# VH-VL binders against Non-structural maintenance of chromosomes element 1 (nse1): the designs that were tried, part 8

Target 1, 232 residues: Non-structural maintenance of chromosomes element 1 (nse1), of Schizosaccharomyces pombe (q53ek2)
Amino acid sequence: MEKERQDGLSDKHKFILQYIMCRTAGVDNEQVRELVQEQYGETATVEDVINELNNSLHNFDFKIKRVQDQLDGRLTLHFQNLSGDPVSQMATPYPPVQIELMRKIIEWIMKCDDYQYSLTTLQIQKLSRKEMGLAPSVIESHLHTFERDGWLRQREGIWTFTNHALAELDAYLHNEYESNLYECNACREIVIAGYVCDCGYCLHVYCCKHLAHVNCINCNTPWANATVIGRW

## First folded at step 12 (VH-VL; from w04 with light chain S97D)

Design z02
Fold by OpenDDE, look of step 12:
Structure z02 (fold): chain C 232 residues (1-232), chain A 126 residues (1-126), chain B 110 residues (1-110)
Amino acid sequence: as target 1 above (232 residues)
Amino acid sequence: QVQLQQSGPRLVRPSQTLSLTCAISGDSVSDDSVAWSWIRQSPSRGLEWLGRTYYRYKWYDDYAVSVKSRITVNPDTSRNQFTLQLNSVTPEDTALYYCARDQGIAAAFLYYFDYWGQGTLVTVSS
Amino acid sequence: QSALTQPASVSGSPGQSITISCTGTSSDVGGYNYVSWYQQHPDKAPKVLLYEVSNRPSGVSSRFSGSKSGNTASLTISGLQAEDQADYHCSSWTTSDTYVFGGGTKLTVL
């Protein structure tokens, strides 16, 4: 690989960094791999480049974070701001009302009953009306904005966090909702799609499959009997 | 570039505690994308993984079953290092000890050691 | 946990291709694709050659390749060179969330 310039990063590294930064919703690891190979040749690895970038970014309280999809294991890379309140420092400037709504939605998702970690449109509308006095049409508009900007995803009217949101909100969620979150015993990431055994052992959907576990490694209970985390 | 520098006594008496330190440069002991392991090597047993420590908004430790009752791996964030303590040592614990960074946590299930310390030969003898 | 099984020694002439086997169980080599290979020269720390059975880190020669079948992983070194004379170790993640190593193989270049 090209040696770093005196400013700490080579032009190629800067290019790769820019590529990742410009994709606010995250970028597929394979796309970055292709880019790295194009720039440095087939022997270059994404990991090495990312490590070098992160060494430089650390001084500025930034980080490129790799996120694994909890269902299918797809890897994406995310530029993360480690300074301040991530909700207040959203990549897209939101009006104060939208920031507040996002905070509320995060809270409602994290405190949702029955391990669902998701909300229906109707639930969000009702809660928003009650707590913020927002009209349904306004809520719909804001939800579309959040979806567009890669914070929330919806399937059949059910809303939850995207991988980008999980990456950006990781520290925030650990700090504010420690008692309301599950961590995967395999990869130690937050679980919003997975299984929790009666013994408390928890795995992402993908981690469970990837590790080829039929039974809980902690208590040997079949995973088929485990409680499902999330709606997926 | 990541560098690991080992230090500690090279002679330990039986029943005493073996203590080693691994100083980290070019990375942080609290890096949430990697783990920090201790591995030993002997002619009789080859390479043997002993345990690791890593940070994910809290500290975790994993230990090999063979030494679990006697081993402690501790991070020191103030000095950017991690340590090994092995209690109640016997001559069987005589080995070349390595600290290493392992890529076996977080989103990347790679499970290999990419950087190693220089090694410390520790002899257990009366 | 029991060490993975490697041949104690292998030899080859310059330019030849040699293969080192690493045999485990369904709880390690056969259970996951988390096999790594390391090269160790005298008085040096091990250096990673392969991870996840066949992936090469940057800076590792393309002469090194890996494969796995069942409970056996294999390291192949093509175009053998004098500098390849070293000890080679395999490692695997286990279903017990631990690392296990092989007994090591001494490669002699004739």
Scores: ipSAE 0.287, ipTM 0.764, lowest interface PAE 1.9, mean pLDDT 90
Fold by ESMFold2, fold request of step 13:
Structure z02 (fold): chain C 232 residues (1-232), chain A 126 residues (1-126), chain B 110 residues (1-110)
Amino acid sequence: as target 1 above (232 residues)
Amino acid sequence: QVQLQQSGPRLVRPSQTLSLTCAISGDSVSDDSVAWSWIRQSPSRGLEWLGRTYYRYKWYDDYAVSVKSRITVNPDTSRNQFTLQLNSVTPEDTALYYCARDQGIAAAFLYYFDYWGQGTLVTVSS
Amino acid sequence: QSALTQPASVSGSPGQSITISCTGTSSDVGGYNYVSWYQQHPDKAPKVLLYEVSNRPSGVSSRFSGSKSGNTASLTISGLQAEDQADYHCSSWTTSDTYVFGGGTKLTVL
């Protein structure tokens, strides 16, 4: 295996870092694992390489975060800037009105009724007109831009955060929306797709499937009775 | 590769505070994909998990019920280490103490200890 | 005292298979698949053999395998070798956000 350098990163470590950085919306963990094995040999692990990169990156307020998809458990790697205002960092190429719209969409998603953690295009258009005076066609254009740039995702007009956005917003959501936030009892990550039992025990869709229990471990109530979080 | 190096006194008087240090190389104490645990071993009780600290946008800790009133686990990011403080020790606290990297907080269902320190035998006696 | 129950000792001859049990409750072994196994030779730190019931870290022999049924997890060592003589510990995560360990099993290779 590649020996850790005392004065910096090896050329192979830099190659892996650049591969991840160039894929700003995140990169599949298995693609990086294949690349690591190609560069370092079949016994090399992505975990060791990422740990070594993060030791160096932390000195400059950057890191690589592994994110588990809440529905299917697919792992992706995301390059993050740990400094400054995370919403402004996410939206650096946008004019101020689009940054303000992103902050409002975050608020509307986190405070939406019935545990949905998602909004329809129509809901966003109505709220934007009421609170910001923006026309519906302007909103559709901005939503397309947010989707293209990997901040929001949608299915048939139902919008929510991407895994990339959740990674970037993690601290912000904990700080600003603590009372609106659910965390998974299995993995301690924010839940926008999952279940919450009446007793408060909460799991991602994937975490519940992975545990393969019919009933909540904390109170033994069937998961069929749990409140669904998100629309998925 | 990750290595954990322990240091601290091997003899402590009853009622004093036991203080041990675990220095980390090859990883960061603020790595938010892992936690940092203290575990002790005695002939009568085997392995016993004491507590851990970990970072996610802020520092968290978890402590075993048996020691929670006396224990603190502290990170030190400037020295890349973490410490065990166990107050008001008695002869029952005599044990072989280990620090360990703990996989149990994020991203994967990998709740286990993959790297261990060398162990420090601490005797509590006058 | 140990929260998980293991036999105090087990014996086997070279080439045989042996199984070590680890029994907990619905709040640990039965509640999660977060069971891990450790091998400890005298005067050495524990070394992980299995995690998530049955997964082997790279470098661990395929002679070590694991399973779980209900509240009981099992470690099986096939093709027993003299170097397998050691103490074996199980561990589980709990619904109280803690770890628990078994009391340990001393394996003697005859």
Scores: ipSAE 0.174, ipTM 0.651, lowest interface PAE 5.9, mean pLDDT 86
Fold by ESMFold2, fold request of step 13:
Structure z02 (fold): chain C 232 residues (1-232), chain A 126 residues (1-126), chain B 110 residues (1-110)
Amino acid sequence: as target 1 above (232 residues)
Amino acid sequence: QVQLQQSGPRLVRPSQTLSLTCAISGDSVSDDSVAWSWIRQSPSRGLEWLGRTYYRYKWYDDYAVSVKSRITVNPDTSRNQFTLQLNSVTPEDTALYYCARDQGIAAAFLYYFDYWGQGTLVTVSS
Amino acid sequence: QSALTQPASVSGSPGQSITISCTGTSSDVGGYNYVSWYQQHPDKAPKVLLYEVSNRPSGVSSRFSGSKSGNTASLTISGLQAEDQADYHCSSWTTSDTYVFGGGTKLTVL
């Protein structure tokens, strides 16, 4: 039988918290839902358990964030430390040069022209040589490390943030790159894969599909004519 | 699970500010999957959504057009509550006021009110 | 004044099915699937019955169902029971980042 203790959490709540914390790149929401139902019964919801965990975590500058994939809408849960510099916190195991490269890659992605919010391997190599003097082989090694550790993802040599990185960097991106950001009008999350209408209304790819509109709800312009954000 | 407990004065004079408080238990006012709304009910206007506050990387608010110039909804994280302030009230602001948890900022697109306070009847008269 | 149009009243006998309509515009009911329905007994706070047009929260009877066509959403109560006598309200999110409500429908169980 579970019972609340001095920290305000039951033993079953602490078990769920540890499950999420130990999966630092994020946990599928459905896996946690199954675990919650196993621990608390069929009528228990992941939303209630996460809310109770976050109530206890609030005072310690931690939280669990639910993140929706911008393309397919899959939900994942991410344990976050809200203290200090997010980039330094993310990159604690890295040498100083890798930390600086991460800061530069973030800048280069956020300041991309043409709404790309992504960089090719070649673009990263050229920018790194120009701004940091780094050799291409060093860049390939660092990109491999960032991909392995779940900070960047790539498809056919096109690099961008993972959902994990977006969750960790959320406040940092809003504070440092406010003028370079687009936010989804449906869910208020940062858009790096989506559409922006000439009227300024902006949606993630998934949010646009989920709403099932052929035209922008604000100005009635077809979404087929909207500017694409990201390379996906 | 979640409970909303309202408090505040029940009589307000015209031209004054109406102020109500909603205390939250079972959730956090800074829960970034929900928003916190105020809704009122009167015989002449029925249910009327007034506004909300919610947290992402910072605090946001949305207000109904009818009250936008007079309303403020304030979170208080240290007390785990949120407040309604409605300035320059008139007798037309006499209503039963509710606070509610608002699912309208969620990755799953829910947009409904799942928990409501008990209601506070506020009378605006001289 | 209400932004969404509902009939002022509806009546039915126990066991019957009844339907309550909620009509908006392309900027709310027609533009989104963010329609919700609330039941309100006298002197009580509203209670959510449906969200996202047709989804029932835990603990709501399967006798309550919802649908939408164009700018009109509908709440259907099947197997009408005496305790269903209440006011019913619809709500929708709008493209102006606001919620709107209907005027309410008083259901009388005969």
Scores: ipSAE 0.223, ipTM 0.651, lowest interface PAE 4.8, mean pLDDT 86
Fold by OpenDDE, fold request of step 13:
Parts: C-alpha cells; structure tokens; sequence
Structure z02 (fold): chain C 232 residues (1-232), chain A 126 residues (1-126), chain B 110 residues (1-110)
C-alpha cells in the first residue's frame, strides 16, 4: 500500500473512504473489494484497508462497520458516526414528530412479542394512533420515508430494521434494550433473524446454516425444535 | 498501524502465576470488531492458542480447554492493554508467549491473527 | 483439539513451486473454510499469509496461494525465493470454537 499522508491516510484510502461515506445505506463488500483491488492491486484486501481506515477514523469517533446479512450472509460496509445518539442524529433530516415515531417504532420492534422483532403496518398504525395520535395516512407516509431512507424494510406489510439501521442503531439498541435483544453466540451481533435453542444458545439464520445447521452446538438439540426469531 | 508491545516476567516458579501484559497502540482494546488473543509456542507443542478477550457492548472471554481452569485474559481499558494470567504453572508452561489481534468475531468470520506482539519467552523453573 | 498435521520439512530450489499440506479432521480443516497460514522467520513473530483458505492480505505476495480439499489445506509457494526460507504454520477454527495450529513446516531454499 502507498505511504500514508501526514493526516494518517493516503489519497487512495481517502478515496475509498469517500466511496463508502457517500453511500449512506451501506455499500456492498464486493464493490469495495473491486475498488480496493483497482487502487492497490490484486494483493490488497478490503479487510486491511478497512482496518487502516478505522485506525484513523477512531480518533474522530467514526467507524466503518461491516454488517453481515442475518439471512444470506451478504456483507456490507457502513460508515458510522459514533458520537452522540444515533436516533438524535436523525434530527437533521427529519422533523421532531418523525424522530419520535422512529423511537417508538424501534421500541415496538424491540419489545415485540413472540420474538418477532417486526411489526405489521396495522400494528404500527394502531400503536401510533394510540400513543402519538397520528392518522393512518400520516403513519404510512412516514413509514415510506423510513423505507426510502434505508432505516426500515417491509415485506408484505411487515416492517423491521435494515442492515443499515442495525449498523447505525447497534449501540443504541444495546444501551436501551439490552434485556430485549438476543445476541448471536457465534458473531455476537444482534439477532433479529435466527434461532434460539431452549438451552439459550442463539444464532442468526446465516450463522446457523454456516456453523451448525443441524443441531444446537451447545446442547445438540435439533434446530427444528428451536424458537424462531423474526419473521423471514 | 496497530502495534502490540508485550511485557512481564520471563521467569516464573512452579505453582506460581504467569502474568503478561500486551499494550495496544493504533487500536483500542474495546474495539468491538476484533478480539485479543494469547498464543504460545514451544518446541514440543508448537503454536497453541490459549484464549481471547473482546468487547461487544460487554466483555467476553474464550479459553482453550487445555488451560481453561487456569487461565484469565483481562482487558484494561484505562491503559489500553490486555493481560494474561496463567495459574499453577509447571515446566510444561515454558514457552514463547505471543499476544495477537484476532479477527474471529463480529460480522465476518475471518478467524486469523493479523498483528502479533514481539513475543515473551517465559521459563518455568524452580 | 489435536494439532493439525504438517510435514516437518520441505525444500525447493529458487524458482520452483512447493506445496505444504495441512491435514486435519472434519471438526477443523474439513469442517470450515477458516484455514489461515503464517510465515515465521527465525526470532520473529508469525506473519499471516492467507486466511479463509486462500485470501491474501495486503502486502502478501501473489506467489502465495492456498486451497483446500476435504480435510487437507495446502499452501503453495510459486517462484521460490531465498527469503521464503522460514517456518510455515497452518491454523483452523474448530467446531469446538477454538483455534488449532499445525505442527509447523520448515522450508529450506536450496
């Protein structure tokens, strides 16, 4: 790799960083890999570049976080601001009512019954009406905004966090909802799509498939008997 | 760049506790994307992973079965370092000890050691 | 877990290609693709050459490549050079959530 500049980053590293930063919803690891190889040759790896970037970014309370999709294992990179409350940081693009709604949605998702970590449109509408007095049409509009901006995803009216949201809200979720979240015993990331065995052992769907697809690695109970986390 | 600097006694008596420190620069011991491991090397046993510590909004420790009952790996956030304690040592614990950064946590399972300390030869002898 | 099996020593002439094998079980090398290789010169700490069987970190020469078949991983060094003379170690993550290392291979460049 090229020699680092006085500010701790080479021009190529800065270029790669900018590439990641400008993609607010995250960037595919493979795209970054191609970029890294283009800049530094085939002997360069994303891991090394990201590590070097993070070494510099650490001083400024920034981080590039790698996120693995909990279902299919797809890797994405996310530029994260570690300073302050991630939800509060949303105040820049969103009015206060939308920030409040987002906080509520996060809460409702995290405290959702039956390990679902998801909400239907109807549930959100009902809860928002009850707690915030918002009309269904307004809620729908805000949900579309959140979806557009990469915070929430929906499938057939079921809403949950995107990988980007998980990346941005990671610390927030741990701090605010520690008793309501599951962590993967393999990768130690929050689980919103996975399995929890009766013994308490928990894995993402992908991690389960990758590491122990038949039985619980802790107690050998078949995963078929495990509790499903999330709707997927 | 990340640098690991080891320190600690190089001579330990049998039944005593082996203690080593690994000072981290260029990264944080509480970096939630990496783990911090101890590995030792001897002619008889080759390289042997002993254990690791890492932070994921709480601290975790993993230990090798061979030393699990005797080992403690602790972080020190105030000094940005982590330590190894191995209790009740015997001559079999004589080895070159390394601290290393471990990439075997978080989103991607890479499971390799990218940065190593300089190594510390610890001799267990009466 | 028991150590992975490596040849004690291998040798080659400059410019040649050599391969070092690392044989484990279905609980380590054969269980996952989490095999890494390290180069260690005398009085130096190990340096990673490959991770996840065949991925090469930045700064590592393209002369180093890796593969895996069944319970055996292989490190291939092409265009052998004098500076390649060193000890080489394989490692694998295990189904018991531990690291296991090979016994190491001494490479001599003739």
Amino acid sequence: as target 1 above (232 residues)
Amino acid sequence: QVQLQQSGPRLVRPSQTLSLTCAISGDSVSDDSVAWSWIRQSPSRGLEWLGRTYYRYKWYDDYAVSVKSRITVNPDTSRNQFTLQLNSVTPEDTALYYCARDQGIAAAFLYYFDYWGQGTLVTVSS
Amino acid sequence: QSALTQPASVSGSPGQSITISCTGTSSDVGGYNYVSWYQQHPDKAPKVLLYEVSNRPSGVSSRFSGSKSGNTASLTISGLQAEDQADYHCSSWTTSDTYVFGGGTKLTVL
Scores: ipSAE 0.045, ipTM 0.684, lowest interface PAE 3.5, mean pLDDT 91

Design z02
Fold by OpenDDE, fold request of step 13:
Structure z02 (fold): chain C 232 residues (1-232), chain A 126 residues (1-126), chain B 110 residues (1-110)
Amino acid sequence: as target 1 above (232 residues)
Amino acid sequence: QVQLQQSGPRLVRPSQTLSLTCAISGDSVSDDSVAWSWIRQSPSRGLEWLGRTYYRYKWYDDYAVSVKSRITVNPDTSRNQFTLQLNSVTPEDTALYYCARDQGIAAAFLYYFDYWGQGTLVTVSS
Amino acid sequence: QSALTQPASVSGSPGQSITISCTGTSSDVGGYNYVSWYQQHPDKAPKVLLYEVSNRPSGVSSRFSGSKSGNTASLTISGLQAEDQADYHCSSWTTSDTYVFGGGTKLTVL
């Protein structure tokens, strides 16, 4: 017989929470859905269980955050510690120089020109050499570490945030780079892959396809004429 | 468990301001994954969504067109509650008012109300 | 935004299946899959039965199911029971970033 905890959570909740917590890079929503169904049956949803967990976790400055991929809409769940510096709370322990480099990379991405929210390997190398005195080979090594650990992704030498990074750095980015970020008018998440209309209306690529695939909902201008945010 | 407790006057005179408060337990008014809505119910109009407030590192408000010019939904983080103000009321504003938590923001657009207050009957009468 | 259209009342006998329709426009029910259903007993607040057309929250009986075709969403209650006697409301998110509700349906179990 399942014992209810004093906080209203059950052993099943604990199991699901532990499952999410142990996966520091995030967990696919579908995997959690399967677990929820296994534990609670088909009448339970991931959303309900996560809401129940969050109802308790907020008292401890924790949260399970849902992240939607900005391109294809895939959902992942992330356990987030809301206390302290998110960069310092990175799951993998990094030397101080790597932490500093990560902070710089975040800054460079967020302050990047032309709505790119991305950096080339060469840009990172040049900036890191100039500001931190790091050799290209060292920078390359650290970038691989960040990629391995799920903070940065690269495509053809272009680097940007992963969904995990966006989840973990969400508050940090809002607090430190409010004037440098775009927010989706639909889901209110940071946009690093999307469109911004001349009228200022902004949507993720996925949100645009899902909610307003032809014209801007604010001014009815075709999205084809909008400014592209990010490299994708 | 999330609980919503409503309070406020049940009688308002025409042209005055209707004011209600919804106290939140088991969640935070600044929870960035949910929104906080006001809904009213009357025999003539059924359920009617009035507006909502929510936090995404800044506060947002959405209002129904029918009451947009008269309505204010305000959060109070210090008391973990949110309020409804409806100005210049008429007998048409007589209704059972509900506060509710809605799931219509952030990732995974769900757009439903999962927790409701107990309701407050507000009568507009001279 | 105009209310969604529901039948004023429906009735059924215990064990039967009944369906309640909710008709909107291309700007609400037909525009998105953001239809939710609520059950309301006398002197009680509404309780969510379904969200996103057909998803059941925890604790909601499998007897409740939902579907949508065009601008019309439907709530089906199978194996009707006496406790199902209540008012039922549909809701939808709109392209104008608002919620709209139906007029409500009174279900009588005979």
Scores: ipSAE 0.065, ipTM 0.684, lowest interface PAE 3.3, mean pLDDT 90
Fold by ESMFold2, fold request of step 13:
Structure z02 (fold): chain C 232 residues (1-232), chain A 126 residues (1-126), chain B 110 residues (1-110)
Amino acid sequence: as target 1 above (232 residues)
Amino acid sequence: QVQLQQSGPRLVRPSQTLSLTCAISGDSVSDDSVAWSWIRQSPSRGLEWLGRTYYRYKWYDDYAVSVKSRITVNPDTSRNQFTLQLNSVTPEDTALYYCARDQGIAAAFLYYFDYWGQGTLVTVSS
Amino acid sequence: QSALTQPASVSGSPGQSITISCTGTSSDVGGYNYVSWYQQHPDKAPKVLLYEVSNRPSGVSSRFSGSKSGNTASLTISGLQAEDQADYHCSSWTTSDTYVFGGGTKLTVL
């Protein structure tokens, strides 16, 4: 029966939607593809199911977005709320001071020196003490919460945006930090891990690896000599 | 189901503007996961990509070098359509024109055309 | 801007495997893995068979496979069937942020 097309979302569509929604940091596209094929058959596509979900979600200002990892190119699916201020939506469970800290961390990451687009725990502690008067132990607690909730990620105490945060903040970052951001010339997504030539041509790490060029397409400068964006 | 329905005149006089419309159903012209392309086909040149438009927080376009000075591809969000305008046409522009959904933007690296319109044969003649 | 080179025609008998080549340059086929293949029956729009060299969209038979070496991509059709008789086009994204197509190959099933 065509229940899923006539009466709204089917139970199978709702199952797929719940699977994605429960994974705040995103879910691997291939895991969802396998699940779709289990539910609908081997000829079913994740693209068709996601499109049908998005048609229904549009009525409630929600969306499922596919995001490509900037380092390895793995695709993940992220559930988004489109109806309000992205920063407020990221931080709706948080007290006002923690929302203010999130806005500041976004600013500090976007305005980082030397193309780093990342901050150490100590840098965040120093900046938050200077600009907000917060104690270092409070900052460590808040950073742990942001990591747990899938907004920031860290390696060896170096913090940056998750793929989920980049997807949610996309419009906000373009509007508020246009002069501080780089876009990949291959995929048009914001770059926090990649390369930029002196000519301005910019690529994600993954995009550069798979474009099979030794030199920049625009200026013929070797990519080995390009400025590195991010810490990865 | 995504469907692309083409419309527009099949005869255009030399030096005039060729204008074609592609109506979209089952997707939005502002879907930020895809782009919307025009492609033409002739016996002598085969398939030839002309240009595309797409939305990513703002509108972008890309045009083939051979037609860049004469072409415009425009979205129309209110009608869920996109249009081709090719200025100053000559008999050389006689071809079968297709619109297509283009998977070649943001976060995918797929760069292929998954849905095509039915085709519109446009003849440029006095 | 350089066109991609395909053989004008190829033929095979039912059950055979055939291969169609698509040769470009370092600015397209050699420079990227964004090669796609399309099947076009008479009076119909093209239909995608492969993207990213070798990936099949849902609904495309596993008899269609693709590969690339250097500046040349290949479409292989195994277990040739009468309904495979059609025109086949290759396409690539280019370093100029454009698409290019091959001239097309007419496959005849004998």
Scores: ipSAE 0.243, ipTM 0.672, lowest interface PAE 5.4, mean pLDDT 86

